# Miniprotein binders against a7ua95r516to809, part 37

Target 1, 294 residues: a7ua95r516to809
Amino acid sequence: ASLSLLSISDLVPDLQFIFFWMSNAIEILYFIQQKSPAYMQTIELMDDKAGSKESLLSATISANEEAMTILEEVIMYTFQQCVYYITKTLYVVLPGLLDCNPFGTEPSSEQCRRAAGVCVCAVCVMPEAVRRVVSVFQTTSDLLQQYQVHSEIQSQMFAYLFFFTNVSLFNQLIDKGPARGWFQRSRVLQIQASVKILLDWAKGAGHNHLAQKFFAKFCSTVTILASPPQQLSQMSWKALCAEHPSLKPVQLHRILTQYQLMAELGPLPIWQPSSEDEAYIYRTVDLLESFENH

## First folded at step 14 (miniprotein)

Design yh5
Fold by OpenDDE base, fold request of step 15:
Structure yh5 (fold): chain B 294 residues (1-294), chain A 85 residues (1-85)
Amino acid sequence: as target 1 above (294 residues)
Amino acid sequence: DTSEELRKRILKLIIEALRLFAEALKLARSGNPEEAEELLKRAAELMTEAADIARELGDPYLIEFAELLLESVEKMIEKLERRLS
């Protein structure tokens, strides 16, 4: 099937299989972590028959360490597999978020799978493009809960997915934004509203801190672009750097340059990079975010 | 002591079963679910033996460990069989 047609729903059977394997490995690992110390203590309290106790203890320690290592590898492998498949679905739906008009009255074409009939839940009332993105995250959350995956692993999963989403959206906005008209004020406000819906969902799902952390760069970009010219033209380079620390100098410079062009502003001396940042604004290699820097 | 040697044997069986469990995952994900199922069946045999020995010894940790791993392996076999059907 073309990647363009791959929905999160199509991947659910495979994801369920991987999550089941991961969950089983976590359960066994947890058992060893919780019960092995007491067992080793029990061995230590056994009657010492000619050094047999020490040999058994050593064998038990070695076996537990090897078992935990194997299980950790299984957990890591299954985690990576889940992330791989989920990010493939995100890759397909994320571009639609930037083109979304959340102020349009387009009826949600897809019914909530959780309800029989027409659902009016917060997800079902979302714009279709936002709903598609949220559905990936919601499906992931549902699977993690279904298989009772440990909260730490859940947090790591969402951290990576939000990271991926931020990088993808940021890079698309920076690279294609000018050509697509996404730097136009009306479009920026649409993007801002769409992202707000996503962030509100993340907050409702208990991932507010992670969402705020990992979406910081994209949110900063959108915030700058959404700022009225009268307000933004009064902010110095230094003030903008301080307010948006997630942006590299080259990124901020690019955003401001495109904003200036879009708003038909003359040269603004106050947006001139500091002498310290001047060397960095030309590092075009640092303009786009890398998916490997996580 | 025959009991200590038996405990060490159980531990070896558990480790071997875990290796098979991990390898079965890789095989299943590489498109070889039938071979994965064979490894899991072998792991289940090992854990059945391990659990039996552990019960005879009356070692609660080794009983619980072998039974937990056996249950996990059996659940995975069932899950694989459902995908192959």
Scores: ipSAE 0.830, ipTM 0.959, lowest interface PAE 0.5, mean pLDDT 91
Fold by OpenDDE base, fold request of step 15:
Structure yh5 (fold): chain B 294 residues (1-294), chain A 85 residues (1-85)
Amino acid sequence: as target 1 above (294 residues)
Amino acid sequence: DTSEELRKRILKLIIEALRLFAEALKLARSGNPEEAEELLKRAAELMTEAADIARELGDPYLIEFAELLLESVEKMIEKLERRLS
């Protein structure tokens, strides 16, 4: 199927199958972890017929270790499969978030799947482009809850999905932003509002800390670009580095250079990189974020 | 002791069933759902035997383990059959 036609709803049956397999493997692993220590103690208390008890204990230890290894591999495999399919759907819908006008009166045409009639839930009142992104995360959350996946695995999955989302949005904004007009103040304010809706959803879903951590780079970029010229022109390079520690020097320099061009500002000596950072601003390899470093 | 050898046999059956369970997942994901179902059915047979031996021994841990894995395998067969229908 062409990536352009892939909806999260189309993947739900396949994701449900993978999540079911993951959940079963986790349940069996948890059983071994919780019950095997007491069983080994029971073997240790059995009447020893010359050396048979030690052999059974050794066989039990080896079998438990092998069983746990097999189950961990199943859990890792299913986790990776889920992330692979979910990130494919995110890749399709994320560009729409940057082009979204959340202040536009476009009627959300899609009825809430949860309610009969006109739903006024927070998701139904979202702009369509934002709703599509939130729908991927909400579907993931609903599946994790449906299959009672352990909270730690849920946190790991959302951490990766937020990481992927941040990298994708940041790279698109830096690479295509000037050509698409996303650095224009009006467009930046739209992006900022759209991201706020996503962050508010993440907060409501109990993932506030993860969202703040993994969206820091994209949020910093949007915050700088949304700043009034009068305010931003008074901030030194050092002050901006201190306020936005998630940005590499090359990234901050690129953002400020594009901001200067967009705002038709003359050269600003106050934005000149420090002598320590001067070597790093030319490291174009560090400009875009990598998907592989997670 | 015959009881210890039987416990070791149950553990071997459990490990083999888990291997089949893991391989069935790979087959199902590679587009071979019928072969995956065959492996799961074989795993269910192994766990039925394991549970029977465990019940005869009166070993509560091995009973619970074999029955839990059997239930998991049977649920997966049902889920797979629903996708193939």
Scores: ipSAE 0.829, ipTM 0.959, lowest interface PAE 0.5, mean pLDDT 91
Fold by ESMFold2, fold request of step 15:
Structure yh5 (fold): chain B 294 residues (1-294), chain A 85 residues (1-85)
Amino acid sequence: as target 1 above (294 residues)
Amino acid sequence: DTSEELRKRILKLIIEALRLFAEALKLARSGNPEEAEELLKRAAELMTEAADIARELGDPYLIEFAELLLESVEKMIEKLERRLS
């Protein structure tokens, strides 16, 4: 199958194979870590032959170090393989979050209006674009639990997946936003609602701390763009930097420029960077984030 | 030979089997699952020998080490054979 067309469901058999290999390597590594110290003590208590106990101890230490190195490399390789394939599927589905209308005009949105006159979560169905992203995260979580992968490795994997999601959404918004109309206030509010559903999934899955940490840049961007003009125009550059430390000066400047344009607040810049930050607001090399910065 | 020389032999067998285990993974993921299976079968032979020597010595640590790796390798062979058939 073509990698550019893979869904997460198509990858499950390969991921199961890789996670099983990882799980076995972890079990053997754990065995060595837990049992080897007592074994070496047992060797020291054996009947002494000149040079034989020292030779065996040396061989045991050397073998343990090599075994652990080999197993750690297997664990790292399998982790990288999983992340590579999972992020390829994630890359395909993430753009839909920016173009999605979670409020909808379809029957589920009509059912929400009919049931209460105001939309409540209990009567709404998750938007398809959000469901596709959640499916990738949920399938990954299910596989990690199925193969009893250690919780620290699970956390590291979701840390990377959330980092990847944040970079992908931020870069697409900055790069494609003007052409796609994503900076229009109504669209920003739709994006904000879609991201809230995703963050709610992360909280319910026990990953709230990771989501808060790794989505900060994208969430700050959407928060600024969603702010009412009366509120935002009253805030200084320094106040915005303090509230949104995840944004680099060039990024904040670009976001505020797009906001001012879409809110039709005139051509004169409202937010004046500090003299310290002035040098950085035109550094286009710092505008987009790297997928390798984790 | 001596029990200490036999223990060092078991350790050498274990390390060679672990190297085969790691190399088989790379082969399986690089489009060479038939060669990966052959390396795992060789690892299983090494771990069977290691386990036999360890049982004769009555060394519980080396018995468990060899049997744990053997079980892992045998289950990987089973998964590879399923994918190749």
Scores: ipSAE 0.784, ipTM 0.953, lowest interface PAE 0.5, mean pLDDT 85
Fold by OpenDDE base, fold request of step 15:
Structure yh5 (fold): chain B 294 residues (1-294), chain A 85 residues (1-85)
Amino acid sequence: as target 1 above (294 residues)
Amino acid sequence: DTSEELRKRILKLIIEALRLFAEALKLARSGNPEEAEELLKRAAELMTEAADIARELGDPYLIEFAELLLESVEKMIEKLERRLS
């Protein structure tokens, strides 16, 4: 299937299968973790001949360890499969978020599938491009809840998805932003509003801390670009580094350089990197974020 | 002791069933759902035997373990069959 036609809805049957396998493996693993210690104690209290008891105990320990290892591998595999498919869907819809005009009157064509008729829920009133992104996260949340996946695994999955989203959006903005006009103040304000809607959703879904943590780099970039020239021109390099610690020196320098060009500002000595950072601003290999650093 | 040997046998059956369960997942994801179903059916047979032996011994941990794994395997078979229909 062409990546362009891939929707999260099309993946739901396959994801359900994977999540079901994951959930079953987690349940069995949890059983072993909770019940095996008491069973081991029961074996230890058996009045059997010294050699037989030790053999059973050893066999039980070995079997439990092997069982847990197999189950952990299944859980890890299924987790990776879920993340793979969900991130493929995100990859398709995320570019639309940067081009989105959230202030436009475009009627939401896709209504909430849960409601018969016109739904006015928070998701249905979202701009289409934002709703498509939120739909991926919401579907993921719904599946995790449906299969009662352990909270730790849920948190890990959302952490990764937010990480992926941040990296994808950040890299697209840095790489394509100037050419696409995303550094123009009007466009930046649109992006800022769209991201706010996404963050508000994440807050409502109980993922506020994770969202704030993993979107920090993209949010910092958007915040800088949204800043009025009069305010930003008064901030030193050191102050900007301190306010936006998620940005590497090369990233901050790139953002400021593009901002300067867009705002038709002359050279600003106040934005000159410190002597300590000067070597780092030329590390173009560090400009874009890697998906492998998670 | 015959009881200890039986417990060890149950544990071996459980481990084999878990291996089959894990392998079935790989087969299903590689586009071999029929082969995956066969492995799951074999796992169910092993767990049925394990549960029966465990009940005869009156070992609550091994009963619960074998029955839990059996239920999980049966659910997976049902889920797989629904995808093949």
Scores: ipSAE 0.829, ipTM 0.959, lowest interface PAE 0.5, mean pLDDT 91
Fold by ESMFold2, fold request of step 15:
Structure yh5 (fold): chain B 294 residues (1-294), chain A 85 residues (1-85)
Amino acid sequence: as target 1 above (294 residues)
Amino acid sequence: DTSEELRKRILKLIIEALRLFAEALKLARSGNPEEAEELLKRAAELMTEAADIARELGDPYLIEFAELLLESVEKMIEKLERRLS
């Protein structure tokens, strides 16, 4: 089977295998961490030969350290394998969020969906493109819980998935947005609604802090682009920087330039960069985000 | 063997089984599941011996350590055999 066109459900057997291996390694690592100190204390209290118990204590420390190193490497390897499969799936499904219409043609279904952010009644259905992304996150969450993966590792997994999602959506919007018409305000409002569904999922799943942190750049971009011209034209460069600290000056400058083109606005004096930022608005090396850095 | 020499022997068996467990994972993930199964079967033999010695000694820590590893290895063998069938 090819990874390039598979849904997350097609990868579940492989992910189950990897998470099972990870879970077993975590259980053994936790056992060592929790039980070894008390065990070594019992060795120290033994009435056997003094030199002989010191040799056992030394061997126990050495073995526990090596065991923990091996187990930590297994956990890291399995984590990286899971991330590889999951992000390959995300890469395929994320572009659809930029092209979809979450509003549909059914006003009553839109009101029902808007109130819940997911299909709560029979008349409301989550848009397919959004459902595909939510399915990746939900399947990942279900697997992590099924295998009782430690909450710290679960948080690290979702931190990376949200980081990956943010970088992918931001870079595609900046790169492909002009050619795809994604900077038109009606399209931006559709994108904003789709992202809200993802944020509501993250909040309900207990990952609100991670989503707020790692989606900030893309969400700020969409919030600016969705603003009506009457409102945005009254916000200075300094005010926009303060409201959207996740955006680098070159990124904010590019977003405002695209906004001006789509809203048919000329240059606005209020959007002139501060003296401090003028040196940075042309740093095109900083325009796109790296998938390996956050 | 002294009681302490037997405990050190159990620890050596555990470390070797862990090395086989980790190596088997990499083999299974690189397209060598039959080789991975062979390593896990060897790890299971080591952990069966370790568990038997630990029970004879009545050392609760080494019993639990050996039993956790043995159970983990046996479950992984079952999963690999299912995939190879």
Scores: ipSAE 0.784, ipTM 0.951, lowest interface PAE 0.5, mean pLDDT 85

Design yh5
Fold by ESMFold2, look of step 14:
Structure yh5 (fold): chain B 294 residues (1-294), chain A 85 residues (1-85)
Amino acid sequence: as target 1 above (294 residues)
Amino acid sequence: DTSEELRKRILKLIIEALRLFAEALKLARSGNPEEAEELLKRAAELMTEAADIARELGDPYLIEFAELLLESVEKMIEKLERRLS
């Protein structure tokens, strides 16, 4: 009962209501934007019998500007409401992504068993934790399409959802990773495989560019942690910064320090920051990402 | 009243109805769906008047504007009534 209240399916009726309100506001805003210029021209061509034409033009411009302002506020408010509820669901399901094992599952359906000689069906073997996250994204996509939300707004919605996902996963990995055993190389490879499923979903849904942009920090972190110790230890600080530009100096330094500990490479720092970067590697206020800097 | 004054009146009715539409949304999202429905019913009355005046003038832009908003408001009333029943 309580667990069902945390699922995206429990929120669908509220989300449908909010998207319906948004969709109506978008339709009216689009009408004004498309039809007002021609209407203004029509007013310009009216007979100016009492000299009243300029007063009507002024009133019409003011009314259209105010109408568009009200409708834009409605659209922004409904957008924020949708994002609030969707990210509330994501917050609950995302930690499971860091704990799951996508490699150890046997096919669970007769269709998958019949096809086992050729390939394993990804749906039949997807870990529940990954499935829960994909379900949030897919349900969101379905609702946006159901209400015919303009593609620009759909892109903005997924930009924020991917941003939120990256911040949540990155912060948990950095903050809790050592204590939870998530920095172990075998564990990192499992995390990497799970995230690839999300990236594949995003590509298939037409959001590949957004996923590449907003997951870069988390993916860079996982890539570093999955690297063989000898290979990574041969790279200079400058080379690592160039390979991982999405990571701030304090973030890169923290990841490398924890990697050194987990790989049992000794206590002496292997990677020496440049003189310019030394001022920044201790800025702990910059270590975790903000959910509000989107 | 002059044709210009009637068009200005239609525009005022539309803006007031849009303000009610936006306020009703916030009320519905704040747990006040009955008050939200009351504001939408007021907006529907304003848009019915605006549409009638626009049709008398034969102003196709104002007719379409008023009828589009009226349809949207009426659909929102239906949605609220389903949630309340």
Scores: ipSAE 0.780, ipTM 0.953, lowest interface PAE 0.5, mean pLDDT 84

## First folded at step 15 (miniprotein)

Design dl10
Fold by ESMFold2, look of step 16:
Structure dl10 (fold): chain B 294 residues (1-294), chain A 80 residues (1-80)
Amino acid sequence: as target 1 above (294 residues)
Amino acid sequence: SMTYEVTIRTDNPEYLELIAFALRMLAKAMNLKVEEVRREGDTLRVRISGTPEQVEYFEEWVELWLEKKGIDATVEVREV
């Protein structure tokens, strides 16, 4: 394996090549779709004296469909290759979001305050870990626009990238969070702030709908963990499931268990799962998410 | 039923691979048989088999596609 794949900028030449072919395959496909009806009508209007018009039309329809199928396969393959390269970069940079502090350290805030006088936010920049993730999304967006990729394909690509981001962050938090102290309230608030920067980028880029949909599981997790104990302890299991439908019962149960440990709470009667859900809260096979679409 | 040679000349030979791919897809979409595709420097030569009417339509599709793509190229068709 190559260590040169640590940043998106190293992949730009390969991505430019793949986007070039994907974009052109899309354009050729739409050209054929636009022109084929008129061409088929010229065959319909041919003299049938030779008695072969119906056979020629049938063969032409089949060949036309085969050409469009080949183009669709090229588009699918190039799309998958782009996603593969981009997600390899995301895989490397995403874990840093769970360890970073977007609020600035006391020494950095002190130095910023002293150098700029009353400057409180003017010299503060996003954490490097967040910047690396945003750079992947922004570079992808810039390439899609450069090659004028159809907006539907752009949306599908960001849907997958947000899905991948959500799965990666959720799995890391659930799996490593107890050992890493990521369930402590101060840590959760830092994570929430970092994710908000990503969500703000997605909104500004025109992908708010996709981000709201595909970050839902991770965002629900962080929202629950960030809730004050006096507020969360008043919410029943049924209410939490209704408010956070992206969470499976085993996942919600695990999150509430970690919350109880963090807040030093004992079991709460209103967090008792419904009888329907009780069968599912111990299904550890469902705890972590798959990177594969189902 | 007859064989034609389509010759494409361009000032931008970096597009010849794309043009070759486009021609194969356009010909297939029209049920034209591509016998061979060869590159000779800055020119692309494509042999296709079809009726005169099919080849005339194919030439028009190729010219229109090149124009929409913004590729500065000439298209010549000869019966061979």
Scores: ipSAE 0.764, ipTM 0.949, lowest interface PAE 0.5, mean pLDDT 85
Fold by OpenDDE base, look of step 16:
Structure dl10 (fold): chain B 294 residues (1-294), chain A 80 residues (1-80)
Amino acid sequence: as target 1 above (294 residues)
Amino acid sequence: SMTYEVTIRTDNPEYLELIAFALRMLAKAMNLKVEEVRREGDTLRVRISGTPEQVEYFEEWVELWLEKKGIDATVEVREV
C-alpha cells in the first residue's frame, strides 16, 4: 500500500480529531488543577462530624489524582498518535530533500500557477521536495494553533519532529551518501541550500532555537562536507571535534574518511584521531543515530 | 449521598461527546460517582451520586467549564 501516496493533506481529518481531543484534555486537566485546591479547602473547613472529614479528604485527593492521571494518559496517547502520523509523512518526503536541486528552475507547481498566477511567495519559490517537507511542518503548526494547544506541548512536538528529521537525514546521508553521490561538493551544496530553507522556515515559525539544537548533527555533517578541501585539510582532528561537538568521534572519522575518498586526498596525518579518541572511532554501533533516545 | 440528574442542552450537538467526557472527568476529580450518562438527541443526561454540597460545586464547575469553552449550553440539576 503506497506510503508514497500518503500526503499530509490526507491525514488532516484524522489529525484534527486527535488534536481536538489532545487540546481539550489539556484544558480539562488545567481546569481541574486550578479548581481542585479551593474544593479541597472547602472539605477541610467542613465541620468534623464524627471523624469522617479526614477520610473524605483522603478519598477526594485520591479521586482527583486518578482523574488527572487519566487525562495525562489521554494527552500522552494523542500526542503519540500525532507524532506517529506526522513522522510517517516525513519518512516519505525526507529522502526527496537529499536528492533535491534547489538551484534548478523547476517550474512552479501547477497548483500555484492556477490559483494566483505567478505566486512569488516563499513557499511557491521553494523546490518541490523542500516544499513537501515544509508543508508537513506548516500543517502541524497550523493545526496546533487552530486547536490552541498549550505552548509547551507545541515545543515538545516540534522538538521531536526536528529530532526525527535530523536522525533520518543524518542516517541516510551517512549510510547512502557515498553510493548516491551526496558527498560530492555540488550535491552537498544543494543539500545545504535545501536545509537552509527548512531552517529559515523554522526561524520564521518561532522555532529557531529548537531547530538549531536538533539539526546540529546534520548541519555539522553538511558543513564539513561543503568545506573546500584546501580549508578542511588545514583543520586538525582536535579543531574539528571542537568546532563540531555534536558529532561523535566515530561519526567525524567516517565523514572525514569519505571526504578524503571523494576529494582524492592522500592520507592526512592532521586528521588522525587523538589517542583518547582512537578507541571510539571503531565503535560502529554509534555511527548511526538512534530514534529511541527521545 | 443522594442521586442527581444533570441535564445539559446545547445548540452545538457536535460537542456533546466532549461535554460528556468533561463531565465524567470533573465528577471523578470531585469524587462524585457517575451512575449513568445518556444522550437523548441534543440533550445529555448524567446521573451522579453525591452530597448536596458536592453537586452544587459540580454544577458550578460544569458551568464555568462550558463558559470557558464558549459552548452555549444550559445546565439543570434535579434530585431523583
Scores: ipSAE 0.835, ipTM 0.966, lowest interface PAE 0.4, mean pLDDT 92

Design dl7
Fold by ESMFold2, look of step 16:
Structure dl7 (fold): chain B 294 residues (1-294), chain A 80 residues (1-80)
Amino acid sequence: as target 1 above (294 residues)
Amino acid sequence: SMTYEVTIRTDNPEYLELIAFALRMLAKAMNLRVEEVRREGDTLRVRISGTPEQVEYFEEWVELWLKQKGIDARVEVREV
């Protein structure tokens, strides 16, 4: 009775069907775009004996635009279906990243070091919770390549998947973190290491720019929480806002409050919000992020 | 306008639904009216209405698209 039983591999046949139609709709759209100018020119070069050439051209342009609009709608709908199925799987596996311990007791392999430091070593010792998330991303990448989906569409797909991942992890950390003990420093360091494995996958897969952009909020949160007290206590509110522009005032305030509790620090004057931000630190509606990106 | 029947026979019948979709989109992009699309085994039959010149150009687009996609198919167009 749980979504935890649904893996990405169970959805591959449905995803193959959707990717097939998406990729072909894209190809047909480009074919029409490529061939339409020459066809329109044929109409323009026709002998205008009946004086109806301009009306025929106008009707043909309109019909051509309608066809391209239909194809664009098919592409958008199939893209949304892919995202829906993939994010359903991702939603189930992401919470495990916050609970896992990526610091294995396994000794590092000399063979792994001699392989010129490729990310194969990280995959060999990857925690199961991280492996499940990477498997969703890797399966998605493999399907996009199998169906030769246009590179711009592939980038848009991973932009949304990374956005979804960031929102899901951030919201769970903020909302469930106190009850689950996720703000304890040892846990934060474990979470930081797990996220690094995801970032390494994204870099190796050619998506480093997208990962840097879309993981920024969660990474900033973990970076602040992982900072040594001696270092963080020297940073003012203004400096922290400048260093972490992805965080809203209410979010930064909550993160610093949790940090103070776990470090057993009293209120710090330099963490006093700026006068501009003072009105916003209690806006609970801004605390959690929306999964809606459009 | 005259009515034509476009017949497509292929060794790759798994592509017939894609071919039918492509023909509908190509015909619409050229302002040709598709009257009927039906599948008979490995054969697709499409009825379209247009001028002889439009249908000749449509046949060229269909043949080119099938070739670019790598679909092994024969395209025949007949006035009905």
Scores: ipSAE 0.760, ipTM 0.949, lowest interface PAE 0.5, mean pLDDT 85
Fold by OpenDDE base, look of step 16:
Structure dl7 (fold): chain B 294 residues (1-294), chain A 80 residues (1-80)
Amino acid sequence: as target 1 above (294 residues)
Amino acid sequence: SMTYEVTIRTDNPEYLELIAFALRMLAKAMNLRVEEVRREGDTLRVRISGTPEQVEYFEEWVELWLKQKGIDARVEVREV
């Protein structure tokens, strides 16, 4: 099946199965953790008629640890499978977010179940490209809630998904942005608006802190590119580094260089990297973000 | 150690696989030997080896877990 046809809705049955096992494995683990201490105490209080009490206790502790390890492996495996399927879906829909014009007239979502007719809910008024991304996150949230997955696991999952989204969007913007015209101010403003909608959703979903943290690089990039030339040209390299600490020197330098080209600005001495950063701006290996650093 | 057969009957056969998994994990956590797990229709049969005291605790754990999950099931333990 063409990757282009894969929707999150198509994956829901598989995800439900995985979430079911993940949630139950967590519950069983917690149950064992809650009950095991009392059970161990019962062994400790047994009459040592055979001198085997210590051996029995040791064997029981070891067996208990093994059981918990197996459960942890199941949890980890199911978590990884969820992330794999969800990120595969994100991979398909995320490019559309950069090309999205949120100020255009796009048709309302046919998928909104809330009303017969034109739904004006926050999701239905979203541009289609943004809605597709939000739908992935919302489906994930709904499944996590449906199966009552532990809050820590929910947080970890959203942290990774936001991380993945940021890396994907950032890398695409840096790599393809100049060729696609995404560095043009009008396009940047569209991207900024689209990202804001996503961030607003994340805030409404209770993931504001995670979203702010993990989208920092992409947001910083968009903020710089959205800045008027008159304002940005007054900011020194050091000031920009200080305001955008999430950006590596090589990344900031690339952004500013492309901004100069786009805005038809001559070389700006004020944007010249410091002597300390000069060696780092040529580290092209650090230009794009890695998916492995999470 | 004695051998016991634990029989679980439920009106929710969709959970039998989960129940089997849970039973294995609970038994392992208690250092009980699981000898056999069989599904017969809507019934799960588990053969375990342990002390009478261990099996009593195991039965309690199974019943408590099922209750927490909201699974309506009957647990029977028999020495074999």
Scores: ipSAE 0.828, ipTM 0.965, lowest interface PAE 0.4, mean pLDDT 91

